# Ledger of designs, part 14: VH-VL binders against Small ribosomal subunit protein uS7c (rps7)

Target 1, 178 residues: Small ribosomal subunit protein uS7c (rps7), of Euglena longa (Euglenophycean alga) (Astasia longa) (p14760)
Amino acid sequence: MSTRKLQKRKILPNDSIYNSLLVSQTINKILSKGKKNIARYIFYKSMQNIEKIKNENPLDIFKKAVDNATPSIELRTQKRKKGQISKISIKTKLERRNKIALKFIINSAKKRSEKNIIQKLQGEILDAYNNTGAAVQKKEEIEKSKSPVNNNKKFISKNKKSKNKKQKKRLKRKKNIY
Below, E stands for the ipSAE of ESMFold2; O stands for the ipSAE of OpenDDE; V2 stands for 0.75 times the mean of E and O plus 0.25 times the DockQ between their complexes.

## First folded at step 6 (VH-VL; framework fv_benmelstobart)

Design u2 (from s34 with heavy chain M64K; at its last look DockQ between E and O 0.29; V2 from the best seeds 0.00; counts 0 for: pae E 3.8 > 2)
Fold by ESMFold2, look of step 6:
Structure u2 (fold): chain C 178 residues (1-178), chain A 120 residues (1-120), chain B 107 residues (1-107)
Amino acid sequence: as target 1 above (178 residues)
Amino acid sequence: QITLKESGPTLVKPTQTLTLTCTVSGFSLSSYYVHWIRQPPGKALEWLGVIYYSGSTDYNAAFKSRLTITKDNSKNQVVLTMNNMDPVDTATYYCARDYYDLRGYGMDVWGQGTLVTVSS
Amino acid sequence: DIQMTQSPSSLSASVGDRVTITCKASQDISNYVAWYQQKPGKAPKLLIYAASSLQSGVPDRFSGSGYGTDFTFTISSLQPEDIATYFCQQYDNLPYTFGQGTKLEIK
């Protein structure tokens, strides 16, 4: 093995109800003050309410909600010469993508107007499941602010689509010869 | 029993569009990612793309202009469409499931694969 | 794209031998490595995920280790039914990429 010690990531056990790491991470993000039992109650009650509303497996609903709020890129601050600060989007690792979506869902839920935090979280999850709501809008805002790197990939993809369209036209012409 | 099975044409002419259907059983498409992977004869595996819980997708950049992956959860089907086939696309095509929950678990179940030959 | 470089490309060993295959990633991929067994004409079978976790139903003579860029797959006591091609795969980021494989033969 290398002489340089790599930092090993801390492990978080799966939650006890759904056996899901995603659920464990969500519960940890609901409350930052060590109120784990309250955070568990909030999340599990929101999930029970969602199950009653949708008559579907609430973990499947939650995973789709998280996926809809998951960006493929994130903004990073980047310092320029003379201390100027700009933001550039970078392609994110799969593990971090879901964590970003969890942040969007929880922070957006806290800003909602419903009576209590259970109803706020329930509402945001259901909105995200339907591909709407503030968390999904935050994801879309990040993706619209694409960096020069992403703009180059989009431009390249657009050119590939254009070449494929041109190629189809050329091949159609050759087929008529036959 | 958890199964995935690839079906579709085994012979495709150059320039034609390949359509393969992955039919799944024993699990829900709302609970797993499904990947498409191919293996040219005697060569390494190549990842083509993935369809997520929501139905959104990611594609290998080398193929993304030619690939479309869709699914129908009620029919237990994931469909790969690959445009403008060429003889170099001759390969065995696999679908595979992936339980990705912040922490990947690898592709734990694969279909048996279907050989697609692209020739005049 | 993350390149997975596998070594050796071919290996010959006797029944009962300890077999070791290595895989090197072109960048830090934490422990997001899987190992597969592929017999001729068959789909790959998952043996190891997360670098060292044994997939359900896989014999414990198979094991894996590593973190970061350097990964090792081991068969502690080679059995006749282990003749196959073995390969590593990273799933830290897209596109997923695979090693070129190690063909294991019994002499």
Scores: ipSAE 0.349, ipTM 0.716, lowest interface PAE 3.8, mean pLDDT 83
Fold by OpenDDE, look of step 6:
Structure u2 (fold): chain C 178 residues (1-178), chain A 120 residues (1-120), chain B 107 residues (1-107)
Amino acid sequence: as target 1 above (178 residues)
Amino acid sequence: QITLKESGPTLVKPTQTLTLTCTVSGFSLSSYYVHWIRQPPGKALEWLGVIYYSGSTDYNAAFKSRLTITKDNSKNQVVLTMNNMDPVDTATYYCARDYYDLRGYGMDVWGQGTLVTVSS
Amino acid sequence: DIQMTQSPSSLSASVGDRVTITCKASQDISNYVAWYQQKPGKAPKLLIYAASSLQSGVPDRFSGSGYGTDFTFTISSLQPEDIATYFCQQYDNLPYTFGQGTKLEIK
């Protein structure tokens, strides 16, 4: 029984410039093909531009933008019997919701029409700061789709049961081979 | 100096609405979350809710139907409104700041608290 | 909700003693734990955050440890001014929840 050592979730360090985990997470989200320096440059340059435009602390602006894009719930796909797929609303921890917001912001930024990624990111952050833009819209869409909040207890229990059933089936298959 | 100060009525009748104001100084509400916490006499602390940078809020589900938190950044004020007060809601109410960036750093500065008694 | 089970509920120790308080979470909360000191009639004071980080201005006789579900708060050498109730808090998930508290007295 391979005791999968629960890989201690490596705590992501704060970024060196703003001393922020949020910034570190964002940079990681921007990261493509392992080019971390480029991701950093993109983010920090966008923040510098924002600072110039707003004449305020860009981190505060970014935090507010993230908050505006942070959904109150997470939609998860549940496979029902007979191949039916339903979306269920799950209450998740704030950290997870913020990560979803970051995903919205970054993905929305990429879809913007500005000429370069720095301007795209800057634009999306500023729009989100103003409670506008595609990221905020995605948040609103999720919140409007409030399917009945199935109590988290049932979802976790089913996944555990399914994993246990798969493990039991695997164990049974191994026993039948000997 | 960084300060938070709770103000409002200290006596509320049953079924009435409690309104408390947290006035902050020495920092900006745009840079900190503000939590409301209460503590019944001789009992443990209970988290009520939080207001974020944007003004968005989260509440303890136990109070969600009765609790509203708002803020005015320009006035450096956070307001807690709690409806349908009951004697069981008698507690010292605190506001506290928190610097949060996907992970909390704890509530590093608290108001002195205000004792609210709910009695007929 | 995440439950924080704090123990002991009360403790009496002598000046200079090592004091240990424990807090157990009902689920894995990583290191998202804070410890507070509350003196009678006063607001809680943050001592430890992120399970083991000492808050600025707090004496180094205070420390915290733990990760996951089991957390420990320690006073290496108890001082008279340390008479207070101590609380653990989780901030991994909403709602934030506190331990029941440990009332610390000096013999």
Scores: ipSAE 0.383, ipTM 0.782, lowest interface PAE 2.0, mean pLDDT 87
ESMFold2 (binder alone), look of step 6: mean pLDDT 91; pTM 0.936

Design u3 (from s34 with heavy chain Y100W; at its last look DockQ between E and O 0.17; V2 from the best seeds 0.00; counts 0 for: pae E 13.0 > 2, placed apart)
Fold by OpenDDE, look of step 6:
Structure u3 (fold): chain C 178 residues (1-178), chain A 120 residues (1-120), chain B 107 residues (1-107)
Amino acid sequence: as target 1 above (178 residues)
Amino acid sequence: QITLKESGPTLVKPTQTLTLTCTVSGFSLSSYYVHWIRQPPGKALEWLGVIYYSGSTDYNAAFMSRLTITKDNSKNQVVLTMNNMDPVDTATYYCARDYWDLRGYGMDVWGQGTLVTVSS
Amino acid sequence: DIQMTQSPSSLSASVGDRVTITCKASQDISNYVAWYQQKPGKAPKLLIYAASSLQSGVPDRFSGSGYGTDFTFTISSLQPEDIATYFCQQYDNLPYTFGQGTKLEIK
């Protein structure tokens, strides 16, 4: 029984500007290809813009945005016997839920139509602050799924269709060789 | 000056509903979480629930069926409602603020607390 | 729920003594521990957060240490005004939970 050494939670330091763990985590989420300075620049510039727009503490705005996008539950996939996959709702730690919210905000920001990533992030944060935007919608979708999924809707995992297509293609290729 | 103050009935009959109001001053409810904690006489502290910036809440599962926390940011008030009170619920009830940013900094300011006695 | 086992339940010490209180968590809670002082008839007062960070305005004779499951609260030199009950608290996971408390008295 491999005693998985409980990996000591690495304590992420607070960011240097806002002295916030939230900010540090956000920057890390923005981080692409190890370019931390760019991630910092993107975040801090977006915050500066938000501050100018709202004339309020941008950290407070951001915190509220994250809070608005934070789901009350997490959906986990449970593998049942016979290959059935079910989603179960689990109440997880607030920290984890907030991290999920951050993921929602960042991913939603990237999908926005603004010209640059700073404006996209700024826009999504502001929308989330106002309890709108794609990040908040994702939260709502998760929360709505708590409804007892009537047992009958077989979420046919799209993956079975892909495997069957690959198997059918493999079988067709074998038939053409003979 | 930063203050929290609990107000409400100090005597509740069994099966009745307790409603407590936490009035805050010196800070905005939009920037702080507010927790409700109780302490039976001579006993340890018990966390009841929290209300976040957005107004969303989390409760102790032991009280989830009976407990509701709401707030009005404009009035600087947080309200706790607990149904079906029992003598075992006799305690000093506190509200406390928390400035949370993925990790808690502890509850840095508390109300003075209000003793609620449940007695027939 | 995460249990916080606090020890000792009561302690008597002399002025100037070093006082140590321990709190053990039922699981790894990193450094998400706070320590409170509660005087009779008063609300708890935050002394230490993040296991070892001193709250603003709190005397430096108070300190905290620990990470994971074992935490320690220390008063380096006990003062008469330190007579109180002390509580540890975890805020790693909901519900937040408190230790049983340590009643500190002066001999």
Scores: ipSAE 0.473, ipTM 0.799, lowest interface PAE 1.7, mean pLDDT 88
Fold by ESMFold2, look of step 6:
Structure u3 (fold): chain C 178 residues (1-178), chain A 120 residues (1-120), chain B 107 residues (1-107)
Amino acid sequence: as target 1 above (178 residues)
Amino acid sequence: QITLKESGPTLVKPTQTLTLTCTVSGFSLSSYYVHWIRQPPGKALEWLGVIYYSGSTDYNAAFMSRLTITKDNSKNQVVLTMNNMDPVDTATYYCARDYWDLRGYGMDVWGQGTLVTVSS
Amino acid sequence: DIQMTQSPSSLSASVGDRVTITCKASQDISNYVAWYQQKPGKAPKLLIYAASSLQSGVPDRFSGSGYGTDFTFTISSLQPEDIATYFCQQYDNLPYTFGQGTKLEIK
């Protein structure tokens, strides 16, 4: 029986309400050790309030908010072996990207002026959904910093941003016609 | 029911740009990933790229200089654009759905595919 | 890129036989392997994900096993409708890569 030297990936269970790994990761980051039940209450109540406000699926709103707060900078690999960068798992890459965005959303929410943490969190999520707010500002700040790694992925990211800019200009023209 | 359907030209001249549209039904592009895969006649499947529910993309390095994937969530459409087509790009092109959760379940629903022939 | 080496490239078997196809990854990919069935002119159909989990609606004569680099796909009792080409695929890392396929025929 061979023992493997490669580290195994950790898999966090999905949450029980939305069956979502993203939700589980968010709950884990809201509060410190020993307060997970309070963190669940804060998050689920924020989602319930968002659903009432938007009359839309709150998980879809949250996913978009996280995506808008996610920087496009290449994520660091878990290992430093020859060729390892191209072999970062899709799950590991997404986990790292979400971790950064979740930190931005949660930390930005704590700084808000609303009366309680539930309203702070729902407000930051709604702002990020609309591509505004402090979490998105922090994302944009990091994207303006120089990226030190991987020219191919950096080139792909620049092409994407350029094409998105052109598409947004064309959409604005269509809106202004009527 | 959950469906994906590829549409676009079936014949393209060398050097021209191919544009294919994947029209989806039964699920939201805001919540799921869509992949593009191709299969040259009699050959193995070849992954081209993915568009995430956010609109971010990843491409196969072999094609990234010629390949763009975009989407319009309100139209239920994912669009593949590939520049400078060559006869070796003759293949059946598929779009396929991937789960929105980080727990991977493979590409569970595929379109029927569309054969694109690049002549001379 | 992670190479997926599939064996055999073709296989001839009788109805009722147990059929085994193997796939070896060039690197440790944990259990992030899917198996697809493809009939001529058709899109691949997902049969197995996560190395051993059956996709919904797939008959239980199909099974998979393995972890790390060595993976096995099995049809416990071959049926006439199982004649197809079978592919393994890794989804541990991008780009996704596929085995070259195993063409399964009747003896």
Scores: ipSAE 0.005, ipTM 0.493, lowest interface PAE 13.0, mean pLDDT 78
ESMFold2 (binder alone), look of step 6: mean pLDDT 91; pTM 0.931

Design u4 (from s34 with light chain Y96W; at its last look DockQ between E and O 0.30; V2 from the best seeds 0.00; counts 0 for: pae O 3.0 > 2)
Fold by OpenDDE, look of step 6:
Structure u4 (fold): chain C 178 residues (1-178), chain A 120 residues (1-120), chain B 107 residues (1-107)
Amino acid sequence: as target 1 above (178 residues)
Amino acid sequence: QITLKESGPTLVKPTQTLTLTCTVSGFSLSSYYVHWIRQPPGKALEWLGVIYYSGSTDYNAAFMSRLTITKDNSKNQVVLTMNNMDPVDTATYYCARDYYDLRGYGMDVWGQGTLVTVSS
Amino acid sequence: DIQMTQSPSSLSASVGDRVTITCKASQDISNYVAWYQQKPGKAPKLLIYAASSLQSGVPDRFSGSGYGTDFTFTISSLQPEDIATYFCQQYDNLPWTFGQGTKLEIK
């Protein structure tokens, strides 16, 4: 029985400049093809530009932007009997919701019309800071699609049951081979 | 100096609504979360809810139906409203700030708290 | 909700003693734990955040450790001014939850 060693969640360190986990997570989200230095440059340069524009702490601006883009709920796809797919709203951890917000901001930034990625990111952050932009719109869309909040308890139990059933089936298959 | 101060009625009748105001000084509400916490006499702390930078809120599910938190950044005020108060809600109510960055730094500055007694 | 089981509920020690308080979380909460000191009639004071980080201005006799489910708060050398109730708190998931508290007295 391969005891899948619960991979110790690698604690992501804070970034070196702002001493922020949020920044580290953002940089990792920007990261493409393992080019971490480029991701850092993109983020820090965008922050510097924001600082110049707003004459305020860019981290505070960014935090507010992320907060504005953070949905109150997460939509999950639930497979129902007979192949029907339904979306259910689940209240997830704030950290998870913030990660979703970051995804919204970064993905929206990439779709902007500015000439370079730094300006795109800067633009999206500033829009989000002002409670505007595509990232915030995505948040609003999720919140409007509020399907009945199925109590989190049932979803976790089904996934555990499904995993247990798969494990039991695997164990039964192994027993029938001997 | 960084301060938070709770203000409001100290006596509430059963079924009435409690309204508390947290007035902050020395920092901006746009840069800090503000939490509401209560503590019944001689008991443990209980987290009630939080208001974020944007004004979005999260509540303890136990109070969600009765609790509302709002803020006015320009006035440096956070307001807690709790409906249908019961004697069991008798507690010292605190507001506290938090500079959260996904890991949280804890609630680093607290108000002095205000004792709210619910009694007929 | 995540439960924080704090122990002991009360503790009496002498000045200069090493004091240890523990909190156990009902699930893995990484290092998202804070420790507070509350003196009688006062608001809680943050001492430790992120399980082991000392809050600014807090004496270095205070420390925290732990990751996952088991956390420890330590006073290396108890001082008279340390008489208080101490609380652990998790902020991994909403709602935030506190331990039951440990009342610390000096013999």
Scores: ipSAE 0.247, ipTM 0.744, lowest interface PAE 3.0, mean pLDDT 86
Fold by ESMFold2, look of step 6:
Structure u4 (fold): chain C 178 residues (1-178), chain A 120 residues (1-120), chain B 107 residues (1-107)
Amino acid sequence: as target 1 above (178 residues)
Amino acid sequence: QITLKESGPTLVKPTQTLTLTCTVSGFSLSSYYVHWIRQPPGKALEWLGVIYYSGSTDYNAAFMSRLTITKDNSKNQVVLTMNNMDPVDTATYYCARDYYDLRGYGMDVWGQGTLVTVSS
Amino acid sequence: DIQMTQSPSSLSASVGDRVTITCKASQDISNYVAWYQQKPGKAPKLLIYAASSLQSGVPDRFSGSGYGTDFTFTISSLQPEDIATYFCQQYDNLPWTFGQGTKLEIK
């Protein structure tokens, strides 16, 4: 094996407020291009607002929100040796599954309609805590599509059969009119 | 004082369902995952499963068809149910906590364990 | 599933000796390794997490090192109360898995 493969991974320090790796990783995902101070402000203010609303430990709320948005599997595009593209599951890698949930929460928050990003993030976290919202829906969609090729064939076949019945019904009505 | 304590029957007949309760004190189930682990006499530890903050679970595939873990945060209880017990399931059963925060930090506190014997 | 191969399976050492136990993971698990001490009739006690981090209240004669697949656990100066079985455990991939244990005796 290569010495590079056995070297330590780069360690992300825990955040300074909650002493949490989860929080540090979340802050890193909020903004790209090195605007970490703004990302910290956004996250910490969202957490403060959540604490005021729920009167509960906001880190516990966030951890449950992340669990609710964490898929049992993740589908990734993988190439086979013959150039075929297939998806694989990473269900054994709980840390990676949790990181997917962080992406779902942050990306879903950005698409919300609230006035500013702080309100968007707190709203998405509270929805995920209640096992609702777009991040949880994205998690549920991934779990339903465990075999997306097979699901697509089954879905397409059912839709084609239903469309054929509707088309036959419409043609029969036209025949009866004339 | 931080404690976990396993309680339930110590003798179970083959084919019966085992139910063990892990009662926790001195910490919140909202802040820690709880694992179930067993150790057959003189053998290595076997991880059975974990229950998360949300109440969702993951199980060792070797036991998945027979195993259910549930919890009630307000009662400070985590419950293991294992169906269709067999003499090979004779082991000491432990619950243990894990401060999970994107990753685990080792299981820092274990219950004392309860020996469950499966025999006629 | 990740196999944790622990060696030796047993050893005997004198008080004051330096003791080293190794674990090899069947695949790269970064530093997601814990070490436990289990005395007869008792539950395992966490000594080391993250391969090298000393658990609170654990004497500093215990240490750990390693990254990737090869991990070591060391007792720098063996004491009589260290008679126990020692286990490594990985927590990188589900299911969590343990080494078979090393029974340590004082001779």
Scores: ipSAE 0.730, ipTM 0.870, lowest interface PAE 1.0, mean pLDDT 85
ESMFold2 (binder alone), look of step 6: mean pLDDT 91; pTM 0.929

Design u5 (from s34 with light chain L94Y; at its last look DockQ between E and O 0.18; V2 from the best seeds 0.00; counts 0 for: pae E 11.5 > 2, placed apart)
Fold by ESMFold2, look of step 6:
Structure u5 (fold): chain C 178 residues (1-178), chain A 120 residues (1-120), chain B 107 residues (1-107)
Amino acid sequence: as target 1 above (178 residues)
Amino acid sequence: QITLKESGPTLVKPTQTLTLTCTVSGFSLSSYYVHWIRQPPGKALEWLGVIYYSGSTDYNAAFMSRLTITKDNSKNQVVLTMNNMDPVDTATYYCARDYYDLRGYGMDVWGQGTLVTVSS
Amino acid sequence: DIQMTQSPSSLSASVGDRVTITCKASQDISNYVAWYQQKPGKAPKLLIYAASSLQSGVPDRFSGSGYGTDFTFTISSLQPEDIATYFCQQYDNYPYTFGQGTKLEIK
């Protein structure tokens, strides 16, 4: 009688430019399956434009944008499978949280008014980097609706951010370049 | 070019608080996790904890009641604080970076370490 | 906590020999295994990550394999400069845990 082993998970390769799994996940979420070359072009051009604007490493900017759009409360994606969740590694749990933030960024970018998807994605990433924009707003909406009243909110991290995003929005997003 | 350097006292008395500073160069603390690991003389490495790019932390349960890790991205510093030191805490303490990628690359660059002796 | 059981604890081999070190995890850790080399008085050096991926700048005589619970580290042709202690590490879940190490000596 054979002993069943868990089958190897399909491993998404890191992207070729930044050697980053996060970037690979982002590219996969930009467009439907089968349009990966277009999605790569869109993402890499957005990063190139961000680098020109900020004169900083665009991967660092993107990582902060994703963090700002990541909900700090526990995600209810596996409560029905509590026993199976106990077998899930920390790396897999972090990956799931990042997927939600990527969804917020990409879907919010698509709704923007810029002329093309590259500029839309670029703008949304820069807004999220500055802890503003529709993706961060969606993250904040989820945190409000899923947080028990008073002190049960779970934070993914405590960042050394500005006091709140309202103060930055009052400055008419002077730091955001569309 | 990429470096981490641990600094702080090399001799600590029992019950005192140890504070070690990891100063990093050649990379951004906003793009890498930093771990603290120690190695008691002649023994295996022990993982103490990690601070994420966002400033949140995870600690080894064996030490979490007396362990604090903080950082200042603008100073390129990660600080380990361990209360109530005991002679069994004598070890070489390392900081090491971990790439942000969730798949993980292991801890690819380590500091040289600093030996902390707890006695007298 | 995930226990990493490393074998052997020490070994002696001749230059040119194939050296094999094994590591067994107390639970399924997928491929979240790293292998390190540590020379006396120095910090560990990452050789292998993700069970089988060679770190940049590491000679290709070093390799790793495994998935799940059983992992193997191999030096295909031992060189004099490979004298060190080698150890595995799991990074599937916290706390990260390490094998006790294998002290490699040249006969």
Scores: ipSAE 0.006, ipTM 0.525, lowest interface PAE 11.5, mean pLDDT 79
Fold by OpenDDE, look of step 6:
Structure u5 (fold): chain C 178 residues (1-178), chain A 120 residues (1-120), chain B 107 residues (1-107)
Amino acid sequence: as target 1 above (178 residues)
Amino acid sequence: QITLKESGPTLVKPTQTLTLTCTVSGFSLSSYYVHWIRQPPGKALEWLGVIYYSGSTDYNAAFMSRLTITKDNSKNQVVLTMNNMDPVDTATYYCARDYYDLRGYGMDVWGQGTLVTVSS
Amino acid sequence: DIQMTQSPSSLSASVGDRVTITCKASQDISNYVAWYQQKPGKAPKLLIYAASSLQSGVPDRFSGSGYGTDFTFTISSLQPEDIATYFCQQYDNYPYTFGQGTKLEIK
C-alpha cells in the first residue's frame, strides 16, 4: 500500500501590492506559459481600472466578486458499478470553493468580447461584483444541480459518442484494408 | 476605534428564538467576515457561523437547522437568529471580525460578548 | 470536524518562566492556526495567527510554531498580566474548532 506521502501544502505567499493570498492565487490562475510578470500586469491594471471606475477599494470589489461567484457546493463525479457516472454534491472547504470561483471568473473573462484581456478581466470582475456575468451563472448552475437529480436522466456521457466514433473509424479503416 | 458590540436579550425561554445584533464601528462589513462564536460558562469556544462580504454564509452543521446569520452593510449590523433555544444553549455569544482572502488571519477583534441564559 | 487537542488543561508557573502549550490537530491543517488569550470575563484576544505570526500590538514574549498537525504556543518569560486561559483554533476548514483551553496561573 504505497503510503502516498501527504504532499506538504505549498504555502503561497501573499502578493506584494495588496498583501493578499487571493491576489496571488488569481495571478497564478491568469498565468500562462510561465509569464508571471504579464499575469501580474494584467491583474494589477484591471484592479487599477476598477478602482478608477468605482472609486472604491478594488480589493474589496474583487473579494465581493469572488464571493458572488463562489459555489456553496462542489460537484464530484462518482464512478458507480457498471460504468455509470453520477455526480454527487459535496461541501468542500471555502478555500477550495473560492478557487473554483476564481477559475470561473478567469475562464469567463477570457470568453468575453472586450478587446484586451485587461478589459475582459475587469468586465468580468465588475459583473461578478454585481452578481451577474458568466462566472456567477456557472455558480448558479452548480447550485441548481443539488436538486436530487431524478436518477432517470441518463447523462449519456458524450464520451460514448466519441468512443463509438473512434470504433466506427477503426472499423471503417479495417474494411478499407480488405 | 474598531469595535464590535453584541446586543439582544439576555434571557430566553426554552423553545424561543434568540436574536442577537452585532453592531460594528471603525470598519466596513464589506471588507471583513464576521463570525459568531459562543462559549458556555467555563467551557471552550464554539464556532457557530460566518457571514461573508457578499452576505453568503456558512454554518456549523450542528446548528444549521436553527441558525441564520444576516447583515446590513449600510447599518453596520450583523444579526444572528437561533431557533428553538434550549438550556444547553446558555452561553456568552460573541461576534468577531476576520480579514479573509482565501484564508483567515484569525479573528482579530471581538465584541465584549453577551451572556444569554436560556431558562424557564 | 477537525479536532484540536490542547495540552495541558492547566498550568502553573512562576514569573519569568518559559511556558509552553501544545495543540494537536486531527488532520493536516497547514499553518491555519490561531492562538487566543482570554482573561476572566473578557473576550478572547488574538495573539498569534498563521501558527507563528504575531498579532500587531502583542508583546514579543508570545510566539507560535508548528505546521501540519502539531503546534506550539510559547511565552518566553511569563509576566503577571499573562494570567489567562489560552486557546488554539484551527481555521483550515469549517467548522472552525478550538482547543479545550489551558488555564495559566502564576505560582
Scores: ipSAE 0.510, ipTM 0.808, lowest interface PAE 1.1, mean pLDDT 88
ESMFold2 (binder alone), look of step 6: mean pLDDT 91; pTM 0.936

